# Ledger of designs, part 7: VHH binders against F-box protein At2g23160

Target 1, 307 residues: F-box protein At2g23160, of Arabidopsis thaliana (Mouse-ear cress) (q1ks79)
Amino acid sequence: MNSSSPISIDLIAEILSRVPSKSVARFRCVSKPWASMIRRPYFTELFLTRSSPKPCILFATVADGVWSFFSLPQYPYEKSSSASVAASAKFHVKFPPNNMRIGHNSDRRYFSYGYTSGLIYLYGDSSDDRSVICNPYTGEYAILPYLQRYRKTYSFLVFEPIEKQFKILFMAYLSGDRDHKILTVGTGNMKWRTIRCSLRYEIVSEGVSINGVLYYLGETSAWDNKDYDLKYDYAIVCFDIRSEKFIFFEIERFCRLINYKGKLAVIYFEDDVNYQSCLYRKKNYVEPDAINKLNVWVLEDVEKQEW

## First folded at step 1 (VHH)

Design y08 (framework vhh_7yz9_2)
Fold by ESMFold2-Fast, scan of step 1:
Order: structure tokens, then C-alpha cells, then sequence
Structure y08 (fold): chain B 307 residues (1-307), chain A 118 residues (1-118)
């Protein structure tokens, strides 16, 4: 209702309705107007869900550290109706409740996030920030056990579909350490455990979770990986959520990872140098005129690397 | 709250050597990865060398075989030994805690200038 946000709820629905996949996705890299909002005192985060019985668009508005969650249906407009169908947004919950501070310096802090299987994971970029999981529909939340962090850490909320367990994978960003931390959610004895990845890399993408495997892009050129005889500077790292084991395969250049109809797909931008420049200059947007075409490849079998 | 102070820059003739030092204060130095970066007029800062808290090192292709990065955790200091200097090595050299080749941390020193004459 009369949002002063430069992006209306109706416009959000229109933009997301153009996406062919209803899988979990984050849209900051597909539009300069979306990404340009990250430096404002507020921004809008968008989630496209597929695991819900009735597909819907989950989205959040963030202002001064407060997240407000909404949903919209993901059905086509106008084509099946003789009259236009008005989009409606359903408010669910806000977090944190009662202006609760999660970190000592959390005046207007933005949190990194993950979404999987109905839960939002919020974690700060500072070592003094607390991590939280919350249900955007019910308002239920849990503050996770403290883990001492190196600055600029990456963390992923993942769902193991067979045993129906949520896990948090935590990696010290670019520490050069092969050791990572993992936590299984849902017990009163929740403790961080250490797991090891033999490949050394920096994380240069967001995570994509498909059928019990977490995928992300690692840049390997800054670390000694001589035992692997690497040909390229990039690898897609694959984390099996149940076994808590890592595998990887090399990729020729920087790419974006997406879930395309339940399969891993990679998108290459023709001018990847400009895209990398935007990433490494802490710009979370792509200049539209820097990209003339996209090449999309779909991976049929991860172990066999069949495309 | 981290302070990084670089020293050891100056004027040197091509083929000469310089040793840069960076002393850290305010944090437990031995737990952090460190890097050296350089910046020439009109260009962005570029990565030169990296050393992990465990002592593993990596170098930019332009300096491999000529530069050596090392650390002394007892002195909270990281060093860059620069040999066989070339005029194109002329830059302001910066020390930073590092998250790898492209992602220096927000903890930077003020820089130390190096000029290599031909």
C-alpha cells in the first residue's frame, strides 16, 4: 500500500513472472536497478520458490535492519483471463521483533541471507554479528550458537531432502584454510563441527542448492592447488549435504550458477572482464551495455560432468 | 582498530633491491592472512603477493622469481623482499590483511612509495 520504495509490489511480480524457472533464485545480477538499491538504507530481496505445494514469490523489504516478508502467486497474468488479474501481496512477518539487535553495532546493518525449504537464514558480515534462522510465514526464529568468525565469511543454509535436516555450512572467506564449519539444526545440543575441503579457493558466487547438493563457484588462482593439476582458474564446488563431502570440477571462466528446472546451469557473460570488475570493486550490479549475449549450459550429471 | 604501518620504500636504480616492512598493531597478527598490493598513478590497486597465517605464499606473475613475501609473527611484521627491480615496479606499495588476490580487507596501511629509475 502506497510504498515509497522505488519498486512497487506489482512491478516485482511482473519482473519475476518473466523468469522461466520457478526454482530458488536471487535476482540482483539480472537487473542494474535491483542491484543499485544495495547501497541505500533499504533494499528489496527476492526469492522464487519451487518446493512450496502452491508456487509463490517470496520477497522481503529491508529497512534499518528490519526484514518484512511477503508472498505473491507465480501464475501468468492476462493470458487466461478476459480481464486483468490484480496482483496481491500477503504480509507474513517482520524480523527482528521489537527492534531486537543481533550484533553490538547493528544500527542499520544489512545481513547476508539464504533461503531454502521455507526458512530464511540471516548472518552478518562482521565477526560480532549473530546468525539467525527464521520462518517468514510464522515468525518463529532461532538464534544460532556463536561461532568466532574471520571478517567477510560465507555461510549457506542447506536442506538435506532424505532425512529432512537443515544444515548451516560456514566458511571463512578467503582464509586459505581447508577447514570449514557445519551445524545440523534442530537439536538442543547444536554444536559447530569441522569438515575439510582439499581444494583451496575464494568463493566468488552465491550458492545454488539442487537435490541435496550445494553448488558455488570458487576461484583457485590465489592458492596452491598443484596436486590437482588445474587447467583453469575456476571450479564449481559441489557439497553433498548428507555425506558432508566436497567434490569439484573445473570451469573455463567466470560464470553465474542457476537452478534451471531442477538442474545446474551456468551462464557466461560475453564480457566477463567487466562483470568480474563489478564484482571485485564491491559492485553487486552488471552494466547492461557490457553484456551482448549470454551462453547457458545445463549440467545433466554432476559426477560425469554431462552437459 | 587494526593499524598497519609500511616502511622501507624509496628511490632505487633498475636492477637494485628494496625490503618493505609492514608492522601490525591492535590485533593478533599470527591469525591473519596478509598481502602486498601496489598502485600506480591513474590505476586501481593490484595484488602483488600473499602469505597465509600458515606461511603459504603466492605471487602475481609480474613479480614471480623476483619478490619474496615473509612474516615474523613475534614482531607482528610482514616483509616484501624486492629483487631485480624494474622501472615498471614504480608504485605506492600497500600492506593489507587479505582475503585473497582480489579481496583485500578494509584494514589497509597508508602506503610506502617505491621509485625505480632506469
Amino acid sequence: as target 1 above (307 residues)
Amino acid sequence: QWQLVESGGGLVQAGGSLRLSCTASGRTFSSYDMGWYRQTAGNEREWVAFISYGGSTTYADSVKGRFTISRDNAKNTVYLQMNSLKPEDTAVYYCATSFGRYYPSDYWGQGTPVTVSS
Scores: ipSAE 0.000, ipTM 0.153, lowest interface PAE 15.1, mean pLDDT 63

Design y09 (framework vhh_7yz9_2)
Fold by ESMFold2-Fast, scan of step 1:
Structure y09 (fold): chain B 307 residues (1-307), chain A 120 residues (1-120)
Amino acid sequence: as target 1 above (307 residues)
Amino acid sequence: QWQLVESGGGLVQAGGSLRLSCTASGFTFSYYAMGWYRQTAGNEREWVAFIYSGSDTTYADSVKGRFTISRDNAKNTVYLQMNSLKPEDTAVYYCAREYLEESYWYFDLWGQGTPVTVSS
């Protein structure tokens, strides 16, 4: 396994300086077979792997439910065209391979994914979809035990660094239930278990994992939390991967969570940023202008909520 | 320089067998999916078989059950075992490396081709 860091603000700025956010659409790559047979372009998802000695950008394209994983070396600060980026990319693996059945046939699938400690986690929105973890460099994969789904779910692949084990956290989307599912990967008896979070929320951010704790932003205003004296509409939810326990603390407004030098940091966008326009964007599709108008606060102690 | 070198083509009687090889150099072979294509004069190249980096395989319907694609990552080589050959299999066979390229069929590196002639 390769050790990989979460994307930091300095690295996001570097990536965006080479390819403006408007040009992220240029990473929609269309091969001739797909362009002629189907009218769906490849969609690009970006994430970063930092492996010694050479950091690289790992990216994935998706066309008609098939993920293709590529890497490219980190370029010097010289301007790169979309054509030169595509030409220098190195293909690693496609998923699913043709002999695998994951519930859908050729129809477009929506997969959510996570990346941690060198592995990619893929899961679909359909109750008959298979969930999988895979190594994007070697093509090795493992199919996870089936878990029945009624609706779209949020799920996170997390790594516990002390015992060196992976876990999958599975949470029902828009169900309002406090019960969630968890699975420890690589045990001789992989079974889903139920865990509970006392706070009710909708997950409104991607996850950030730092030193054995998973952080994400929850929106609480639409949910029954009358037993708490909540002042704000948002909370940062902290999941301790080892103990499998939740804590949370309120935050005054919508924010983006990042790993800044090994600590959780919060980026507040200016009030004029239309929140609804962000609902269909990935974190890596941040507008360049947002970088000039952010306030960054670094959380010094998560238990004491000190910044 | 990135290179693919095919070998193993030739003349064979109908019902016979041939084994094609394609040796790669200049890049990390195990990272790439590899394919075999064939072309007759005046026609476009047609897909024959494909092998993913993880060694999963797919075949065109015309060759399924007769041809087998395989790879040896230690030797940087992809193979096409062709059994029960028919005159219709007569073509120049090309080895290709899959790469994401919007102007070309995922393949940016091709060999020079190896001719296969199946006599009746």
Scores: ipSAE 0.000, ipTM 0.093, lowest interface PAE 21.3, mean pLDDT 62

Design y10 (framework vhh_7yz9_2)
Fold by ESMFold2-Fast, scan of step 1:
Structure y10 (fold): chain B 307 residues (1-307), chain A 120 residues (1-120)
Amino acid sequence: as target 1 above (307 residues)
Amino acid sequence: QWQLVESGGGLVQAGGSLRLSCTASGFTFSTYWMGWYRQTAGNEREWVAFISSGGSTTYADSVKGRFTISRDNAKNTVYLQMNSLKPEDTAVYYCAVEDIYYDTSGYDYWGQGTPVTVSS
């Protein structure tokens, strides 16, 4: 018996060969065919990292509430066999360590995670859950001060590159509350502080952290924004990690945010389904790799909002 | 439409037993993972147990050894057998479909809940 991933390493390598080696990214790696064959809470989560001189891929498997972290060399082409890829996978550490508890649930929808600058952030959605940061290579960890949570929440681990400090931003969704919580990691007086954003929104995307700024998509349509004359239902919210200040700019429609070579990029999926036929469909799927199905813009200057 | 209906809750003394049932309709029950969750007043819902389409089970540490999850695909029903009940097990218990597909999130498809009260 062994503790191997239930997802083939060949599939992991294939997915990750299509991701830029110079970016930090997080992927869900369980699809419909694989999910039906995998016993839960067994699943795999992928992180792309450059923590070593050569590009490598960090991935984690979760089984019975235990996270197991591995690294895998990047394979940019379909030249490696499944056996060769498996032989290159390096086990690092399991988390939580023996006799430690971080919460009651092991389902990933109740445990959210982030990765930045060599650290993994794990947080639960239960009132009894503790948030944890850990080094997936060494197994070193820190349990964070307790913070009351709501079921529908977002939290981000961010890194400020000038002063080399980590911060955790926590958003609580309670009747459109503008109050957020923030924690600076590694201080002698580590405690949650309250910070306010003047814009009201629901977070509808993953976070993207680039050079000390956290970006995410907010949906504003359900909220009263007294001092703003908003034209669209979406805004890209930019959180400056060092100054702890928010700025935003409107975006015409729903989009995906990615880090493209150190710059924020916005992807719009083309809806090629006839409007009247979509009334008979629960969901329309636009193939991401289809020719002319994508429009991509790269943000050149955040302050000027230039693409 | 998807529907989950829980039953079997009630008042029981510490050390007693209850069996909860959840009957599903509107989807192919046998192909989905099912879970039980519980919620105390003023707190978020917490996971209790999962059962796979193939019958594999997993439990939260707080209930392991005392609770048993099972399913009957012919009846489209998932069960939670609760033994050696403690006052801290007092909660409203919810049934959920467990699927990580974005169009079928487990907690997007909840039942109405069934209350369980354990007296000391």
Scores: ipSAE 0.000, ipTM 0.114, lowest interface PAE 19.5, mean pLDDT 63

Design y11 (framework vhh_7yz9_2)
Fold by ESMFold2-Fast, scan of step 1:
Structure y11 (fold): chain B 307 residues (1-307), chain A 120 residues (1-120)
Amino acid sequence: as target 1 above (307 residues)
Amino acid sequence: QWQLVESGGGLVQAGGSLRLSCTASGFIFSDYGMGWYRQTAGNEREWVAFITSSGSTTYADSVKGRFTISRDNAKNTVYLQMNSLKPEDTAVYYCARGFTYEYDEYVDYWGQGTPVTVSS
């Protein structure tokens, strides 16, 4: 019944005015000591801010879909005892607040998130969930316009550094659909717009944003891309945040994308029969006799696809 | 060229202790996580312990409380102190360079391995 809330452009403007213009690095950390204390569905995310004169570590704990945000000063005392470090953590806010209702789903667990330039984007996998953006320091938030969804979605909060605009790219995945949705935050009469990528793929990686370009890995083998005469089953998709245009380049096999000193780098494994691989994710299992040797490639020119 | 050189393996009696060392060269050691893995004949290589670049440690349940992973960045060395050794700890132990991302550990370079035999 109380699933919808009015969207406030004033709230969005207020959130944006309070977001610091600083560089942020994101880390997701669940160690065995933390896993014994903060078990699934409990986990911790770390956000490192280094552009300010007094850098701090922003981190969040998640329990049953509730995010709690903290800061920890990054002073020379980083080597102090764990008890001393824990005692110095400053609580800021919980999200969602007790009075907030998001969509018709009463299970608010496992919100997916994005973080860029001090702003957090939370979205659910349910078609009836509302997406929200929030300031983790103040707890101010805005509920975004509803967008129809038919399955699990990928969504990215991105920052365009020249005009200093936040955008949300939404990839509602419908059988390799070429049409994607985008929304510019803080504009009057906010509404989702459709943009098209001519390449068909499914997203199989996290996003990496570098110098106004969003990079992610797409798997193309299950989709009709005959116009491109593709050699490989994977492509790195590059989304220019300002122009809202897509380009891509093929990659030989599945890889990880990282930001290496302000440049895109890819990491992939080379097989060797003498060793077994210990690369794994919760559902990934490496077959016996595989060897993990990672090669790191740094992209020198994205438009010319030079490595 | 990256290199990991392992040492400290050997034959030890049940209840005894061994300290494995792994010295790295060719990369900035302090920027990477380091781990120890082991493999027994006919079985897959299994994770034993991992230490992040910041010094946070994690252990497999089978070794927790008995093994300790540590690092010395000045010496570019990672250690595995193995106490209260059991016959089932008999394996070839591998040093690995890696990193953690989200909930998982990733290995990007392996040492050659050092054998550990625990006799009854």
Scores: ipSAE 0.000, ipTM 0.104, lowest interface PAE 19.3, mean pLDDT 65

Design z01 (framework vhh_7z1x_3)
Fold by ESMFold2-Fast, scan of step 1:
Structure z01 (fold): chain B 307 residues (1-307), chain A 124 residues (1-124)
Amino acid sequence: as target 1 above (307 residues)
Amino acid sequence: QVQLVETGGGLVQPGGSLRLSCTASGFTFSSYAMNWVRQAPGKGLEWLSGISGSGGDTSYADSVKGRFTISRDNAKNTLYLQMNSLQPDDTAVYFCARDLYEYEVSGYTYFDYWGQGTQVTVSS
């Protein structure tokens, strides 16, 4: 008999196999499903086989709307005692599965594709498309519960490291709506819930997820935010995945957000300040000339807004 | 826009040699580190070698050290893999790939563009 569950037990076991032993032992005390999986002979074998401490490089190719995911071991700067023939690497030949499709789009804000803590999140561009969580190592996937939407949306995958939970956030595209949808992945009763952000904005950056917090840049100038007496036209929006609460702090000008050694950093390019619309025309690669003119600030305390 | 095209594959006898080429177009070739990756029948991908944009830094997987040599000609926008002392287990499709990072050949590297691959068969 074929059984379809929103997320497979094998995929969940694979997530745990990539967590350090200390974190796995800690996690056993939190949830009955996780404790059961850890005690299974199947999970034990998977953990021993795949939790090798060697880092992996994840990469993808895209052709005609089909994504192919691969992983490789890190280059041996230090002496690797053995070349693991891609014995621990897996190839994933094609995504999306079945009749779900992902097309190319010139407006990158339409697409939200993420990788966090061993999982790939893919979101289709059609109103009939389903969202999918994929293990790039095994090719296993789970189709998420259907969410009715009337327009294109932003969607982000975020990992909460304390409770070891993945969550998916859906936000309205180009509407400045206060209501958003959220789903906790890996539970037996997965359902979309509504959460509210009082700040209204247009998302004008890619999302950056760091230690259970999602960061992105919002442009507030076109929206009613009288409650906040805003000084600037931009804000960095911070979504705390554990508490499911939004906070924000104003930022004086357009900037790019990056994860710098586990901390949020903002980058200003003098040329990009004058050509903000060029952000969505550029690839995700830094141009060599831009590197020589970087102005970088690292956020030391999000709540205190200290740099 | 960006294209990578591998050539030079074919049938070769054990102990033989073969040179693969990858012609790049649509980007500033000398600004990117380049890599060779292979996939044997029924197996996963295996990274083989990387070379910096200038050609001054190279890295190799232990399985090919001393047998394979990576090089590049930035004036011709071409990457090479010289393969010596070929063994039957070197039979694979060989891919040319561009690094995501323009300044690094080693470390956490994600590849953004790949060639179509070229088949190398080592058979007696």
Scores: ipSAE 0.000, ipTM 0.100, lowest interface PAE 21.7, mean pLDDT 63

Design z02 (framework vhh_7z1x_3)
Fold by ESMFold2-Fast, scan of step 1:
Structure z02 (fold): chain B 307 residues (1-307), chain A 123 residues (1-123)
Amino acid sequence: as target 1 above (307 residues)
Amino acid sequence: QVQLVETGGGLVQPGGSLRLSCTASGFTFSDYAMNWVRQAPGKGLEWLSGISWDSGYTSYADSVKGRFTISRDNAKNTLYLQMNSLQPDDTAVYFCAKEYYVEDSGTYRFDYWGQGTQVTVSS
């Protein structure tokens, strides 16, 4: 009742079912059991069924460190009470299972999570916590290779839509470390690799993944970036999931990142500026409503940084 | 420059106790897992205990489990090993070691070691 499972062949099949058949050749170099599994009839059936999404809202509740996953039909123009919403919810699974321990501490901790392309990614804030990928509909899961985290970090599950490949990133966010860890999911030899970003920063926003690029806001002011002629204290960092390369562009002040109709947009909230900026604005006779205005900028071309 | 300095070794009778300290400098101590390793006369290295950066995870070799306690004080850049119920077989040079991740093997290794401190358990 206290066992952690190794990565199962069934969950690997579920993960691999997210890739198109033309990508099977890319897994030719994986272990023999994985390559054999890809060619079996049950893998073909799994791929076809899992590649047909139905519109639904996936959500989770958390109580006492246990995540419960539910789905709802998507009704964008109907208003329902919370009780009616709960009554129509389809329960799928709880995680972790009763017989699974993903931490070694006696105290249970809540996990941070990411949801990407049908999979839940759960990662702990403590060095003794294991990271897990879970199918929220079936409850199947894989415990990922252990990565000892030297400091609290951000982690992202990202999906590259052209190659149909999942990757997991662990990024330092408190130390300004340039080295980050990455793992490609669904390989026979899943090992953490180091990737380097030449810019030093602390991550100060949620990540947004759009069409194979992960975006997040970095605060650069506390770190040595003398090799760059930086004029502002913030940069939007862009990680190309396929090439595993970083680019960045400066922004004048703190902002929030959203996916707006398939494009990156930045939102400036006046309350996101520091106290001195707010005081200066008020002294220059800015109306109270003006300081709470939303300004939305949409990135038109990532390569050209056009807004 | 990275340096680890062990202190607290000495001669003790069977059943006695010692507390070893390892003072670290030249790196951000609170960012790394730390370990204790020993080498008895005529034997190879034996890993004894490890502690995560945040003290949230500790692990022990079966030979010392229940007798030794690893701890750290990140404000003082110091690692400790409290050794109780010492036995003659605990006679060894005790090393403090810093941990790092090795991508090629997917394993954790030690990149820096102290000079060691001698512990002798005899009547």
Scores: ipSAE 0.000, ipTM 0.209, lowest interface PAE 11.1, mean pLDDT 65

Design z03 (framework vhh_7z1x_3)
Fold by ESMFold2-Fast, scan of step 1:
Structure z03 (fold): chain B 307 residues (1-307), chain A 123 residues (1-123)
Amino acid sequence: as target 1 above (307 residues)
Amino acid sequence: QVQLVETGGGLVQPGGSLRLSCTASGFTFDDYAMNWVRQAPGKGLEWLSGISGSGGSTSYADSVKGRFTISRDNAKNTLYLQMNSLQPDDTAVYFCAREFTYDSSGYYTFDYWGQGTQVTVSS
């Protein structure tokens, strides 16, 4: 009996009021390729919580497009004489519920997701699939307002920590459109809006959200950016979640972005990555065997671009 | 079932033009970005061009920028590549490919490919 309505602001408010008072760090574990059996779990996702007095891992398994959410306590102490000594995951809920279908894809194995500040964001691989937010502890969910657009390559669920509001960004498949869509969740007028980034790029990393700013790596060399007189092929794009404005700074080569103790850090690889060679479902532009050496830089001030 | 079928390949003289078509079936065509990729004899795959589901945004590899034009007709479920000023080094098998997002990594890949159509540029 989960509550659902694609238009109800009251339902959105109810779901958000039940979000745990926790901040989250994400760990991802993907199962090895097996000689596969249909209807077998495909992979497991792990999420770490930090703000609770009782730290825990939020844990998800995925099978046939169904996400099952669990929690596992993580304490800095051991409990030696208890029936709960074995690390056992506590089941909370699964999504979608039985008999629910949010789109045409009958095998939801390719369902994409985002997670931040206690909420799961799910979107399918077809425009017929609805985008959904879900509370993984209660199973409450809301179907988001329909967004009429072409293939969505990248989408981010982000949290603005001062006003305590969630936003969802949809980036056009070819990011060089400059125009993207954003939705503020839980407001009285929940509509998709257009935001503009003057820089043209293709997103080539996951997003990293730190202190109300979303960071990701953009590849600019395939796009006309003559207005900016760019010297390099990459830029770190910085999206201020509250003001909904973009800034960027150039980076000399491909790098990985991480949150290091509340600051943006970049990891450089000694070997160049040939982005054009990544043309298959199971391959990204970064191949594990292409990494010979790592160099790490920590950004001290984003506006001054100081490392 | 998803099917992509390329047509329009053939023999063309240097400096000539050729238009490739890719007919899609088994999915909602305007929901997906589409791409053209080629493979020259004895060489690897080369990405050429991409187009958004609406047709509002396009991208090109430097090797074909200004010579090739990607377009689509969503009412006919058909993707096109208009090739102008063809050179002998454009000789390749040309594939159309469908875009998809696999997981939360934010990276996109190609999941379905056509059989390819041969383009030969020689006099």
Scores: ipSAE 0.000, ipTM 0.157, lowest interface PAE 15.1, mean pLDDT 65

Design z04 (framework vhh_7z1x_3)
Fold by ESMFold2-Fast, scan of step 1:
Structure z04 (fold): chain B 307 residues (1-307), chain A 123 residues (1-123)
Amino acid sequence: as target 1 above (307 residues)
Amino acid sequence: QVQLVETGGGLVQPGGSLRLSCTASGFTFSSYWMNWVRQAPGKGLEWLSGISSSGDYTSYADSVKGRFTISRDNAKNTLYLQMNSLQPDDTAVYFCARDEYDFWSGYYPFDYWGQGTQVTVSS
């Protein structure tokens, strides 16, 4: 029923380059397809399903204010000696010249990125940088509201799977601050809001998002937490993306956090302590296979802190 | 109009072989990755194999690796699946599917599908 012709990446770049940055934003606001894109449940589920059988390698480049994203399928098998490049999806998106800074290796800290549920999140560490989210498959993007920063920051793009919302959590941007910023990604006028976590810590792990909860490891030993009677130097911090509330529970040692079949798992690299005393349920324990022993514990109930 | 038409299905005994074909029309076949996907009775879709636009890269699901071979002839706008050592659990409707090329408007991982061809592996 439908007919379609392929559109070259050069033609896409030419179309985008003809529209001024402010006009692109205005066109986006009046375009119903764009307005619904970021929080479409069907789009997000379809992308997550596709990523399982066909994992992709994402590349980003920037030149003369134009960002280019490449998605190469990560197929494990068969490259002939004559093959140079696998088939790929790419797009070009034009940003204002002053919106993105290109850093040297010594300036690597000026930009960070995240990739969550089909969206790319780019943010700077400098107080005058702008943050951007973009869809590498549609070529659409949004420039986020400016947020004043005075220090290096931690930021996460997270997805809430029930109401199908993306949020950006921004934290640790001022010395001693317990206040953090959050923004719900959507159509129209997005605004940063303030949320508070009463626990003080340094983030010492990657974030892991499972079933609408963001988990990361915090080191508490260097920080004043007199309001809590802490026994250990580490805590797993749990951020409920929908309610925007923080919960934490102490953990005896440094660990890695992993999504194991839809459940939070903690991995310890040394078997120098009896971790059996922490186990509430053994059927979800994964046996160590390496000569350097690993212990894996699966969290059964976050609210009850059961393993 | 984009069309994908699968042929070559049928009844085959366990251990037998079949070759499926998918004839494409209404688009530049040589510009797209192509895939084979199947659906067993009462079950969901299972991706089986993919091939790059040039034919230089291929990939396979673990369930069919070593038994199935994907190939294409861009001059004939045709995709093939050679199926060897067929087992009863290979019984399914087999679909030819095109990868999305135009990322301006498409949200589907496979934007066009054929109507499918039935493969039955039974004594």
Scores: ipSAE 0.000, ipTM 0.111, lowest interface PAE 18.9, mean pLDDT 62

Design z05 (framework vhh_7z1x_3)
Fold by ESMFold2-Fast, scan of step 1:
Structure z05 (fold): chain B 307 residues (1-307), chain A 120 residues (1-120)
Amino acid sequence: as target 1 above (307 residues)
Amino acid sequence: QVQLVETGGGLVQPGGSLRLSCTASGFTFSDYYMNWVRQAPGKGLEWLSGISSSGSTISYADSVKGRFTISRDNAKNTLYLQMNSLQPDDTAVYFCAKDSEEWLYYFDYWGQGTQVTVSS
């Protein structure tokens, strides 16, 4: 459903992540020094942080292997012209530090988004590149222990709100192995540990973290799940960040997951969007402006799987 | 016109070795990551190993690490899997798979597969 009501800042950030060239053009108008710095961006990414008392949109540009982080007030695109939006942008920090390089990666599959507290997880493309978690406001960073990366790997930065810990989940595409890797950030003994998910799937969505639970969509059709009486080819996988345990529930068809006012919302594309469910075929996601029909459901209780 | 053809499968006794080959055509083989994937009867797909375009980066599934070795010969457009210390549970159809150029996380082309049977 199209809504004429004000859109939440989470949804604004999600929408803006799909408008790279216009967003970049807006930010170039802020000042001549910034225009010189960002006039040839190769990549722009947008996030929302709520770690500060004043919520804002955090966004990053990357050009020639250098990341630049900016923030905007919570309502940057409400009633604002492009020039006004650009004028509101506040530059925070450039990354990487001079002594460390993170490869420019135009393949967004390697970019993990921070859902809380303003921390960003960054990948390098080379096997020798360092993976880091950084605070884009301060420039503080932590180099992660090496884990062998396969090019088609899924990784999620998540925040556990009770113990106030960041964790990184690392899951290989088409592993067949139910074992995944996890790391707790910020201790002197940072090391990758193995966790197990009994369900086998291919991850076919970005992650959404809400109140200590990470949600993502799994496609199960090509995998042996005989221990489960699966009716459909999709499941929403729910990872409890604190206990490091997985639960899942089936879903009839491909959907998009969003955080809507602190609850998981599922958006179905009811028309036949160009989606091919075969693991060995190219899958195309239709841009939101091309969607003919939407149906939205909000999850009321994750443990009881009630909508 | 992408084609991947696996050869080298067969019957082998437990503890034995086999070398699989995959001949690629219809694309610039030296530009892509290549992968080995297997499927046992009644089971899902299991990714085994991947190798970068240059051969400098390789990865293995824990189930085969230390027993299997992936390699490639870009001059011959050929991918290899050397399988040592084979066990009965290695019995499967073995597929060669090419990395996709797409934003999405999958292999876009697969071979027909070659049968490996580990039995006494």
Scores: ipSAE 0.000, ipTM 0.303, lowest interface PAE 12.5, mean pLDDT 64

